# Ledger of designs, part 24: miniprotein binders against Catabolic L-serine/threonine dehydratase (CHA1)

Target 1, 359 residues: Catabolic L-serine/threonine dehydratase (CHA1), of Saccharomyces cerevisiae (p25379)
Amino acid sequence: SIVYNKTPLLRQFFPGKASAQFFLKYECLQPSGSFKSRGIGNLIMKSAIRIQKDGKRSPQVFASSGGNAGFAAATACQRLSLPCTVVVPTATKKRMVDKIRNTGAQVIVSGAYWKEADTFLKTNVMNKIDSQVIEPIYVHPFDNPDIWEGHSSMIDEIVQDLKSQHISVNKVKGIVCSVGGGGLYNGIIQGLERYGLADRIPIVGVETNGCHVFNTSLKIGQPVQFKKITSIATSLGTAVISNQTFEYARKYNTRSVVIEDKDVIETCLKYTHQFNMVIEPACGAALHLGYNTKILENALGSKLAADDIVIIIACGGSSNTIKDLEEALDSMRKKDTPVIEVADNFIFPEKNIVNLKSA
Key: E = the ipSAE of ESMFold2; O = the ipSAE of OpenDDE; V2 = 0.75 times the mean of E and O plus 0.25 times the DockQ between their complexes.

## First folded at step 8 (miniprotein)

Design r5 (from c2 with L70M E74Q; at its last look DockQ between E and O 0.89; V2 from the best seeds 0.75)
Fold by ESMFold2, look of step 8:
Structure r5 (fold): chain B 359 residues (1-359), chain A 81 residues (1-81)
Amino acid sequence: as target 1 above (359 residues)
Amino acid sequence: MDPEVQKRIDEFRKRVEEVWKKAQELFDKGNTEEALEILFDLYLEIMKFYEETGDSRFLDIAFEVLERIMKLEQEAMRKSQ
């Protein structure tokens, strides 16, 4: 695609004892540095074509994320020569603001957190465009079917690469991905469905403690919304998952793993040292299972043979430096982590859970 | 209607068909990356004229090219399945 890359599927050797064959899908090689290029690029292209066919109005792109989603929107618009405006919360790191601006996108800093930035985008930016000349394309960070469709393209590539390497899909015993709002997970499921594999290849969804909405929703048996997000993995830090994510997890045999922030950051730094690639905690959470095969086997409910294949989605991300990770780790070693009982840290969404279970 | 703008629109419509034919020939030979590259170069050239003139007819032509790019991308994916 002109808005995203085909990325390599490459064997990764983790230090330690003999274990299954791990393959990484290198989404860090996307134009925006993360898998977000796939879904957000797809949404923008499809929306722009639809807008042209429906009238003479010009498309403009609007996003409200100071992280990987906003940067992916700006990157896609730079490639397509489309106007892009990103409203980011005040806590957004200057390095990320500068990266988004360097694409040519307009960046507006407003709101203490995502919901306030998103409200400002909708009420103070999008609401004031000349709607007779401009049709807006709103980019949600994860909850849009066109975004999931774009992400699903990585499964087409995985199937192609296994075939070209003469590897039977039957050797693939699991796919490991991190779960934030669930967009990546939804895309993987949809890709697997196209090949009749969604019932056969389990997904291991990885979260960090403090933003483990997916794990908690599965344990409770209905979608939850967290009151506080306490994980340092900001790319996973959403208070909710998409409803589709919960529905897929009920339909398919998906596993959930929660890892502590300290362990993920240590894995990020270890991976950077061993393989010379800076990764963010969301990516490190998935890679952690490559370093810790026992955790993976427990999640899968079976031992892995030496010739079994496990695919880890190296989701990428560009929100941090090595120094950021080192400082975070030092801070965690010096501070007590607040304990919030799970029952005290969430509410149920306003929509009735009974309706969700009937889907 | 500015006759100079109309002449450029007519020239771009002809060039879209010429580049499309070349892209299809490259695609049929298995040169998918080259096919997409010449289409995308044309897309960006037309978008530049849209930005300079503000005439929506250039935007229409550019997005017709973008739709053809998406069509070839989808066909390339089906071929490899």
Scores: ipSAE 0.702, ipTM 0.911, lowest interface PAE 1.5, mean pLDDT 88
Fold by OpenDDE base, look of step 8:
Formats: sequence, structure tokens, C-alpha cells
Structure r5 (fold): chain B 359 residues (1-359), chain A 81 residues (1-81)
Amino acid sequence: as target 1 above (359 residues)
Amino acid sequence: MDPEVQKRIDEFRKRVEEVWKKAQELFDKGNTEEALEILFDLYLEIMKFYEETGDSRFLDIAFEVLERIMKLEQEAMRKSQ
């Protein structure tokens, strides 16, 4: 593809007794260093073609993420020679700002968190363009069908790679992925649906404690929104899942696992030292199940055989260095502060604020 | 309209059809990556002229090439199924 790379599906050996054959899909090898190149690249490409058919306006790309989504938008625009503007929160690390800027994208720093940056993008940037000359392509970080379609190409590659290796898809007993907004997950489901595999291969969605919106939504039986995110694994100031994510999770009985930030960072460091590849916490959350097969088996509701295959989506990401991970772990060790079970203040989008105490 | 710009537009329209034919021949031989590469190189060349001139007609031609790339990518995925 022009906007994304075919990534390898490689067998990975985790320490300990092998309970299953793990295969990793290495999305860190994407042009932006994450799976976001697939979905966001597809959105930009499709939108550019649409705008051409209308023939009256020039496309410009707009994004509001200082993380993998903003960098994927900027990277896709660099490859396609399209103008890109990214609004990033003030909390965005200088390294990420510089990475986005070095693509040739215009970077504007505004807002304390993603929602404020996104509001600024819409109200102060996109609303000020000459709409007679410019047609804006708004890049949401995860909630767009073209993004999900782009991410679904990962399953086409997985099926092809298994076939080329003479591995029966029936040996695949699960796919593990991280869940933020659900864009990756939705793409995986759509890909599996194309092959009639969505009912056959369970997904285990992994989140970190403090941004576990998917897990909470499944427990409550309706989509929720967190007022505050406490996890280090997300730059999104508001954790929401797409409605499509909740619908798919109910339809296909998707499993949900929540991991502590500390355990995820320890896994990130373990993997980094073992494979010399720096991973961010969102990727580490998925990889944690490769190191902790009991958690995976509990989520699946069955033990794995030695010849069973589990695919872990190594979603990639470029937000963290080794030093960032070490500093994060050290900061957690110094905070002996009891994790006050902050009564998760859930906001239901359309109904009255119910303070549900976590049972 | 600058006659030189018009000449270049006409040249690119011709090249789009020539490169497309070659890309299809490569694709039919199983050389999908090479087929995509020659189309993308043409896209980038046209986009450079768009950047230099600001003439939206170059952008239109470039996005026609981009649509052809997308079609070949979709066909490649279907053939692998």
C-alpha cells in the first residue's frame, strides 16, 4: 500500500512454559510507527479522491491528537504531499511535537487535553478556512468507518500469512489487542467478518486501569464515558469507545481485561530489554497477555493447548522512550499512595449522571 | 492560461494512461508492488507541479492516479483472498 506497509506476522517466544504459539503482528513497522497508518491513511486517501470528484476545492487535513493519530495524519500527508495541520495539547511531549512538525505539518499547541485541542481545531482553525477554496479532511483518532476499514487490512494480511505458512486458521484461538477508542478493535472485527471468522476467533480487548471504558461499558451493559483518565497509557483526555465497538463486543462476546499501569510498564521494559524494541503502554497492555498466559486463559474461559495459536497485535506507537518508561516506573514506586478507588464518575451520554460505585 | 502549463497538463494526461497500462501489465504478472510504485512516482511528480504552480488541474490529475492506485490495492487484496 501507498499509505501503510504490509507488516510481518512473526512467532514470538515468551519466557516460561509455552502454553500456546504466540504470533505478533508488528504494526510498529508502519510509516508512523503504529497501526494508525492503516486507518488514518485510508481515511485521508479516500477523502482526497472524493474531493477530487467534486472538483471545486483543495483538500487540507486537520487532526487534534499529539499522539499516534496526529503523527499518523502528518505522516500520511507527508507521503501524499497534502497540507496538514495538527493541534496538540500543551501536555504533548516536545519529542512528539517535533516528530509531527518534522513531517512538514503545521503544529499548533492549544488546550490542556485532547478535547480542548479538538475544540480549538474545530472552532479556531477549521472554521477560519476559506470553505470555497479548501475542503477540510477532519481526522478523528478512532471514530470513523474509513479508519476501521483501513485497520481491517491487518486481518487480510494475517489470513494471507497463515495460508502462506500452511497454518490452518482454525488453530487461532484468540486475537489480543489494546482498546482505546475502539478503532483498532472495530477494524479487526470487520476484517474477521470478511472471512466469516468473527464468531470463531474471540478477541481479548486489553485496557489499563484508569481508562478502562470498554471494560466498564461491558459490565454496565451500556457505553460509558470517564470524566477523568488516570492511566498513563492514553493521551486522550476523555475516554469514550465508539458505539460500534460496544455493538460488536456484544455481538461477538468480546473479552475484556484490565491491567494495572505498573504491570504494563514492567512489561514494556521487559519486552524492550528482550527484543531491543521500545513499546508504548498501549502496546505493552496487549503484550502483557503473552507474558501472563493465565490472564489470557481466564479471559478466553479455556486453557490453551501447545499447538493453539494466539495472535497479539503489537499496535506500535512512538510516544515513549526507554527513559520515559523508566521514569514512569520510578514515579509509581515512589507513590505509595493507596490507589484511592476513585469512585469512577461515569457520564452516560444521554442520561442523568449516576455515580455507580464499582462493585 | 500559460501555454506551457497547458502543455504540461496534456503531457501528464498522456503519461497517466501509459503508466496505467504498464501498471496493469505488471499487476497481471504478479508484480503488484512495482505496479503501485510506478503509479505513485507519477503521482508525486504531478503533485510537485501542483505545488510549484498552484494549478488545481494538476491536483485533479494526481488524484485520478491516486484513485487508480486505490483500485489496484483493492484488487490485490481480493486476489489474495
Scores: ipSAE 0.698, ipTM 0.899, lowest interface PAE 0.8, mean pLDDT 90
ESMFold2 (binder alone), look of step 8: mean pLDDT 83; pTM 0.779

Design t1 (at its last look DockQ between E and O 0.88; V2 from the best seeds 0.00; counts 0 for: pae E 2.9 > 1.5, SAP 86.321 > 70)
Fold by OpenDDE base, look of step 8:
Structure t1 (fold): chain B 359 residues (1-359), chain A 105 residues (1-105)
Amino acid sequence: as target 1 above (359 residues)
Amino acid sequence: SDEEALRKLMEAIRELAKLAEETGDPELVQKAIDIFRKIVELVWKAAQELFDKGNTEEALEILFALYLLIMAFYEETGDSRFLDIAFEVLERILKLEEEAMRKSQ
């Protein structure tokens, strides 16, 4: 593709007794350094083509994320020579602001967190464009069908790579991915559905404690929204999951694992030192199951054989340096982080009440 | 190489489009657009032949190079007709990507 790269599926050896064959899908090799190049690139490309077919207005791209989504939007626009504006929260690290700006995107700093930046984008940026000349492409970080379709290409590549290596897909006993808003997960499900594998290959969705909206939604049996995100995994730090994510998780009996921030950071550092590749906490959450096969087997409900295959999506990301990870770990050792009880930290989203009555 | 010939042709069209803009001659701009449309059809045929031979990556690269060139003309001239042609090429790229994905299934 012109907006994303085919990424390698490589066998990875984790320390300890080999309980399964682990394969990693290296989405850090995408143009934006994360899987978001697939979905956001697809959204931008398809939207731009659609807008231009109407022949009256020029496409411009707008995003409100200072993380991997904003950088993926800006990177896709750089590749496609499209104008891009990204509103980033004031808390966005200078390094990320500079990365987004260096693509040629216009960067505006506004709002304390993503929701305020998104509100500013809609009310103060997009509402001021000449709507007779410009048609805006709004890039949501995860909740768009074109994003899920773009992410699903990861499964096409995995199936093709297994076939070329003469590996039976029946040896795949699970796929491990991180869950934030559910965009990656939805793409994996849609990809598996195309091959009739969604009922055969269980997914293990991994979150960090303090942003485990998916886990909480599954336990309660309804989609929830967190009032506050407390996890260091800021790229997983969505207060909500997509409705589609909850529906797929129920349909395919997707597994959910929650890992402590400390354990995830320790895994990120361990992997970084072992493989010389800096990993974000979101990616580290998925990789944690490669280091901790008992957690994986418990989530799957079965022991793995030595010839069984587990695929871990190394989703990538650009937000953290090794120094950021070390400083994070040191801060956690010094602070008793108050455990916020789950019961006090969620609400039921109004929009989800309507869709549950129509099913 | 056919690539070098295409590059030279595209450079000549760039010069023509720039001259048309500098002179304000709408006939020269239209002539540049007509030449570009003809090139797009020739490059499309060549890309299809490459694709049919299994050279999907090369087919996509040639079309994408053409897209980027047309977009550069759009950025230089502000003429929306170049943007229209560029997005026709982009749509053709998307169709080939989708077809390549279907053939791999």
Scores: ipSAE 0.699, ipTM 0.853, lowest interface PAE 0.8, mean pLDDT 89
Fold by ESMFold2, look of step 8:
Structure t1 (fold): chain B 359 residues (1-359), chain A 105 residues (1-105)
Amino acid sequence: as target 1 above (359 residues)
Amino acid sequence: SDEEALRKLMEAIRELAKLAEETGDPELVQKAIDIFRKIVELVWKAAQELFDKGNTEEALEILFALYLLIMAFYEETGDSRFLDIAFEVLERILKLEEEAMRKSQ
């Protein structure tokens, strides 16, 4: 695609005794450094075409994420030569603001946290455009079907790469992906459905403790919203998952694993030392299961044979440096992190009434 | 030949860009629109021939180069008719990308 790359699917040898064959899908090689290029690029491309076919207004792109979603929007717009405005929260690191601005996108710093940045985007930026001339394309970080469709393209690539390597898909015993808001997961499910594989290849969804909304929702039996997010994995730090994510997980009996931040950061640093690639905690959470196959086997409910294949989605991301990870690890080793009880840390999302209370 | 015709049309676009920038003449903008319509036909034919031979990446590259050229005219002139033509090309790019994925399946 002109907005995302075909990425390699390569055998990864983890140190120690081999218990299965691990393949990584290298989404770190996307134009924006993460899988977000696929879905956000697809949304932008299809929306822009639709808007122009109507013939009344020209498209402009608007995003409210200071992380991988905002950077993917800016990157896609740079490639397509489309106007892009990104509103980021005040805590967004200068490195990330600079990366987004270097694409040519307008970057506005506003809001203490994501919801305030998103409100500012909608109220102070999108509502002030000349609506007679411009039709906005709003980029949600994960909850949009065009985003899921774009992410699903990685499954087409995986199936073809296995075929070209003469590997039977029947050898694939699991796909491991991190879960934030669920966009990546939804795309994987949709891709597997196209090949009739969604009921044959289990997904192991990985989160970190403190932002494990997916795990909690499955345990409770209905979608929840966290009141407080305490995990270092900021790209997973969404207080909700999409409703589609919950529905898919129950339909296909998707497995859920929660890893401690300390263990994830140690895995990130270990992977960098061993393979010379810097990864962020969301990616490290998934890779952790390659280093610790007992956790993976427990989630799958079966022992892996040496010739079984497990695919790990190396989701990418570029929000941190090695120094950031080392500092975070040192901080956690020096003090005890409080445990937040599940019953005290979630609510059930309101559907319609929350918006009415603000009007 | 189609290659010769395309070369002549590209030269005409370059000259029209110079004249339109200097004069702001709306008739020159309309001529550029008409020429881009012809260029799209020739490039699309070439892209389909490359695609049919299995040269998908090259087919997409020439279409994308055309897309960006037309977008540059849109940015310079502010005329939405260039945006219309550019997105017709973008739609063709999307269709070829989808067909390439189907053929791999």
Scores: ipSAE 0.490, ipTM 0.817, lowest interface PAE 2.9, mean pLDDT 87
ESMFold2 (binder alone), look of step 8: mean pLDDT 79; pTM 0.744

Design t2 (at its last look DockQ between E and O 0.92; V2 from the best seeds 0.00; counts 0 for: pae E 2.3 > 1.5, pTM E .784 < .8, SAP 89.752 > 70)
Fold by OpenDDE base, look of step 8:
Structure t2 (fold): chain B 359 residues (1-359), chain A 105 residues (1-105)
Amino acid sequence: as target 1 above (359 residues)
Amino acid sequence: SREEILRKIEELLRRAMEIAKETGDPELVQKAIDVFRKAVELVWKIAQELFDKGNTEEALEILFLLYLAIMLFYEETGDSRFLDIAFEVLERILKLEEEAMRKSQ
């Protein structure tokens, strides 16, 4: 693809007694350093083509994330020579602001958190464009079907790589991915559905404690929204999952694991030191199950054989340095951070009653 | 050779750009657009041949280079007709990507 790279599927050996064959899908090798290049690149490309075909207005891209989503939008626009504006929260690290700006995107700093930045994008940026000349492409970080379709290409590559290596797909006993808003997960499910594998290969969705909206939604039996996110994995820090994520999780009996921030940061540092690749907490959450096969087997409800394959999505990300991870771990050792009981920290999202006006 | 055809296309595009820049003449801009349309059809045939031979990445790369070249003309001239042609190329890229994905299934 022109907006994303084919990434390698490589066997990884974790320390300890081998209980399964782990393969990692290295999405850190995407143009934006994360899997978001697939879905957001697809959304931008398809939307831009559609808008230009209508011939009335020119496409411009708008995003409100100071993380991997904003950087993926800006990177895709750089590759496609499209105008891009990214509103980033004031809490966005200078390094990420500079990365987004260095793509040629316009960067506006506004709002204390993503929701305020998104509100500013919609009310003060997108509402100020000449709508007769410009048609805006709004880039949501995860909740768009074109994003899920773009992410699903990861499964096409996995199936192709297994086939080329003469590895039977029947040896794949699970896929491990991090869950934020559910965009990656939805893409994996859609990819597996194309091959009739969604019922055969269980997914283990991994979250961090304090942003485990998926886990909580599954336990309650309905989608929930967190009032406050209390995790260091800010890239997983969505207050909501997509409705599609909940539906797929029920349909395919997707497993859910929640890991403590401390354990995730320790895994990030361990992996970084062992493999010389800096990983974000979101990626570290998925990789944690490679280091802790008992957690994985418990989630799967079965022991793994030595010839069984587990695929871990190394989702990538650009938000953290080694120093950021070390400082985070040191801060956690000094603070007996009371585990904020998730009791009362959620609400039920208002059903957007899409009034399907009956035509 | 493919490389010679690409070089000739690049040279034609460059010449068309020089002509369009020097004169600002609407007729010369139209002639440049006509040259670009001919180049798109030629590059498309080459890309299809490469794709049919299994050289998908090479086919996509040639089309993408053409897209970028046309987008540079759009940025320099502000003429939306170049943007239209660029997006025709981009749509052809998307179709080939989708076809490649279907063939791999």
Scores: ipSAE 0.698, ipTM 0.851, lowest interface PAE 0.7, mean pLDDT 89
Fold by ESMFold2, look of step 8:
Structure t2 (fold): chain B 359 residues (1-359), chain A 105 residues (1-105)
Amino acid sequence: as target 1 above (359 residues)
Amino acid sequence: SREEILRKIEELLRRAMEIAKETGDPELVQKAIDVFRKAVELVWKIAQELFDKGNTEEALEILFLLYLAIMLFYEETGDSRFLDIAFEVLERILKLEEEAMRKSQ
């Protein structure tokens, strides 16, 4: 595609006793450095074509993420020569602001957190455009069917690569992916559905403690919204998952794993040391199961044979440096992290607010 | 050769645009529009031949280069007719991308 790359599917050898053949899908090789290029690029391209076919207005792209989604929107627009405005929260790292600006996108810093940045985008930027000549393309970070469709292309690539390597898909016993808002997960499910594999290949969705909305929603039996996000994995740090993510997970009995921030950061640093690639905590969460196959086997509910294949989606991401990870790890060693009870930290965004402490 | 045909198309489009931009003459801009529409049909035919032979990446590359060239002229002129032509090319790119994915299934 002109907005995303076909990425390699490569055998990965993790240290320790081998229990299965691990293959990584290298989404770090996307134009934006993450899988976000697939879905956000697809959304932008299809929306722009639709708007121009209408013939009344020209497209302009608007995003409110200071992370991988905003950077992917800016990157896609740079490649397509489309106007792009990204509003980012004040806490967004200077390095990431600069990366987004360097694509040629307009970057506005406003709002203490994502919802405030999103509100500013809608009320102070998008409402001020000349709506007679411009139709906006709003880029949600994850909750859009065109985004999921774009992400699903990685499954077509995986099936093609297995076939070209003469590997039977029947040997694939699991797919591991991190879950933030659920866009990646939704794309994987939709891709697997095209091949009749969604009920045959279990997915293990991985989160970090403090932003484990997917895990909590599955335990409660309905989608929840977190009040506070406390995990260092900012790329997973959304207060909600898409309703489609919850529905798919229940339909296909998707497994859920939650890992502590410290363990994920250690995995990120270990992976960098062993394989010379810098990864962010969202990607490290999925890779952690390659280093810790007992966690993976427990989630799958079965032991893995040596010739079984597990695919880990190395989602990529551009949000941090090694220095950032080292500083975060050092900070964690200097103090105990306060305990926040899960029951006190969420509400039900789809229904009337209920008192969760009584459950 | 395909390279020679594409090079001739690029030179013709550049020359027509430079003439139209220099004078601001609506008739010369319309001539540039007509040249771009002809170039789209020629490049599309070449891209389909490449695609049918299994050269999907080459087909997408020549279409994308044409898209970017037309977008540049849109940016320089502000004339929305160039944007219309560019997005016709973008739609053809999407069509080939979707067909390529379908073939891999």
Scores: ipSAE 0.580, ipTM 0.824, lowest interface PAE 2.3, mean pLDDT 87
ESMFold2 (binder alone), look of step 8: mean pLDDT 76; pTM 0.707

## First folded at step 9 (miniprotein)

Design u1 (at its last look DockQ between E and O 0.91; V2 from the best seeds 0.81)
Fold by ESMFold2, look of step 9:
Structure u1 (fold): chain B 359 residues (1-359), chain A 87 residues (1-87)
Amino acid sequence: as target 1 above (359 residues)
Amino acid sequence: MDPEVQKRIDEFRKRVEEVWKKAQELFDKGNTEEALEILFDLYLEIMKFYEETGDSRFLDIAFEVLERILKLEEEAREKALEEWEKR
């Protein structure tokens, strides 16, 4: 595609006694440094084409993420020469603000957290455009079918790469991906469905403790919204998952794993030391199962043979530096006795209501 | 309508059809990447001309090229899926 790269699917040999063959899908090699290029690029292309075929207005792109989604929107717009405005929360690191600005996108710093930045984008930026000339393309971070469709392209590539390497898909016993709002997961499911593989290849969805909305929703049997997000994995730190994510997980009996922040940071630094690649905690959470195959086997409910294949989506990301990770780990190691928290840290989100009289 | 602007429009539309024909030939030979590259080069050229002139008719042509790029990308996926299903 013109807005995302085909990325490698390569064998990864984790140190120690691994019981299976691991392949990584290297989404860190995307133009924006993460899989977000696929879905957000697809949304922008398809929306721009639709708007121009109407022939009345020009497209402009608007995003409210100071992380991987906003950077992917800015990167896609740089590639396509489209106007892009990104509103980011005040806590967004200067390095990320600069990276987004360096694409040529306009960056506005406003709002203490994502919801306030998003509200400012909608009410103070998008609401003020000349609607006679401009039609806005709003980039949600994860909850849009065109985003999921774009992410699903990685499954086309995986299937082609397995074939070209003469590897039977029958040997693939699992796909590991991190879960934030569920956009990546939805894309993987849709890709697998296209190839008739969604019932055959289980997915292990990985989260960090403190933003484990997917795990909690599955345990409760209903979608939940977290009151408080306490994980350092900021790219996974959404209070909700998409409804589609919950529905897919029930349909396909998707497995859920929750990893502690400390363990994820250690894995990130270990991976950087061993393989010379800087990764985010979201990516480290998935890679942690490659280092710890017993966790993976327990989640899958079966032992892995030496020639079984597990694919790990190395989702990438550009929200942190090695220094950020080292500082986070040092802070965690200096803490005294942890406080044991017992909490009902969630509520049920508002339900969608279909108004039949409006149909 | 400005005749000079219309002449430039007609010239770009002719180039779009020429490049599209070449891209389809490359695509049919299995060279999808090169097919997309020549279309995208033309897209960027038209977009630069739009940015320099401010005339939205060039934006229309550029997005017609973008739509053809998306069509080839989708067709490549459809062909790969058809081959998979036959196995």
Scores: ipSAE 0.742, ipTM 0.910, lowest interface PAE 1.3, mean pLDDT 88
Fold by OpenDDE base, look of step 9:
Structure u1 (fold): chain B 359 residues (1-359), chain A 87 residues (1-87)
Amino acid sequence: as target 1 above (359 residues)
Amino acid sequence: MDPEVQKRIDEFRKRVEEVWKKAQELFDKGNTEEALEILFDLYLEIMKFYEETGDSRFLDIAFEVLERILKLEEEAREKALEEWEKR
């Protein structure tokens, strides 16, 4: 593709006794440094083509994320020579603001958090464009079918690489991915469905404690929204999952694991030192199961054999430096972070109540 | 309308068909990435002229190339799926 790269699927040797063959899908090698180049690149490309084909207005891209989504949108627009505006929250690190701006995107700083930045984007930026000349492409960070389709290309590559290496797909006993809003997960499921594998290869969705909306939704039996995100894994810090994520998780009996922020940061640092690659906490959450096979086996409900294959999606991301990870770990050692009881920290989204009453 | 701009538009329309033919030949030989690269290079060249002139006709031609790129990417996926199913 022109908007994303084919990434390697490589065997990884974790420290200790080998319990399975781990393969990593290295999405850190995407143009934006994360898997979001696939889905967001696909959305932008398809939308721009559609808009231009209508011949009345020129496409412009708008995003509201100061993280991997905003950077993926800006990077895709740089590659396609399209105008891009990104509204970033005030809490967005200067390094990320500069990184987005350096693509040539217009960066506006507004709002305390993503929802406020997104509101500002819609009400104060997109509503002020000349709608006779410009048709806006709104880039949601995860909740769009074209995003999921773009992410599904990861499975096309995995299946091809397994085939070329003469590896039987029957040896694949699971895929591990991080879950934020569910966009990556939805793409993986759609890709597996394309090959008739979605019922054969279980997914283990990994979250961090304090943003584990997926885990909580599965336990409650309906989608929930968190009132507050407390995790350091800011790229997983979505208050909601997509409806499609919940539906797929029920259909395919997807497993859910929640890891403490401290354990994720320790894994990030351990991996960084071992492999000389800086790992974002969202990526570290998935990689944690490579270092802690018992957690993986418990999630799968079975022990792994030495010749079994587990694929871990190294989703990438560029939000953290090694210094950021070290400072985070030091902060966690000093502060008893008050555990917000989950019971008081969620609500039911209004839109989902209507669909459950009509079924 | 600037005659020089019109000449450039006509040249790019011709080049789109020539590069498309070459891209299809490369694709049929299994050189998908090279096929995409030559189309994308043409897209970027046309987009530069759009940026310089503001003439929307360059944008139209560039997006015809982009649509052809998308088509080849979809065909490559379909071929990969068919090859998987035949195993």
Scores: ipSAE 0.808, ipTM 0.929, lowest interface PAE 0.6, mean pLDDT 91
ESMFold2 (binder alone), look of step 9: mean pLDDT 80; pTM 0.736

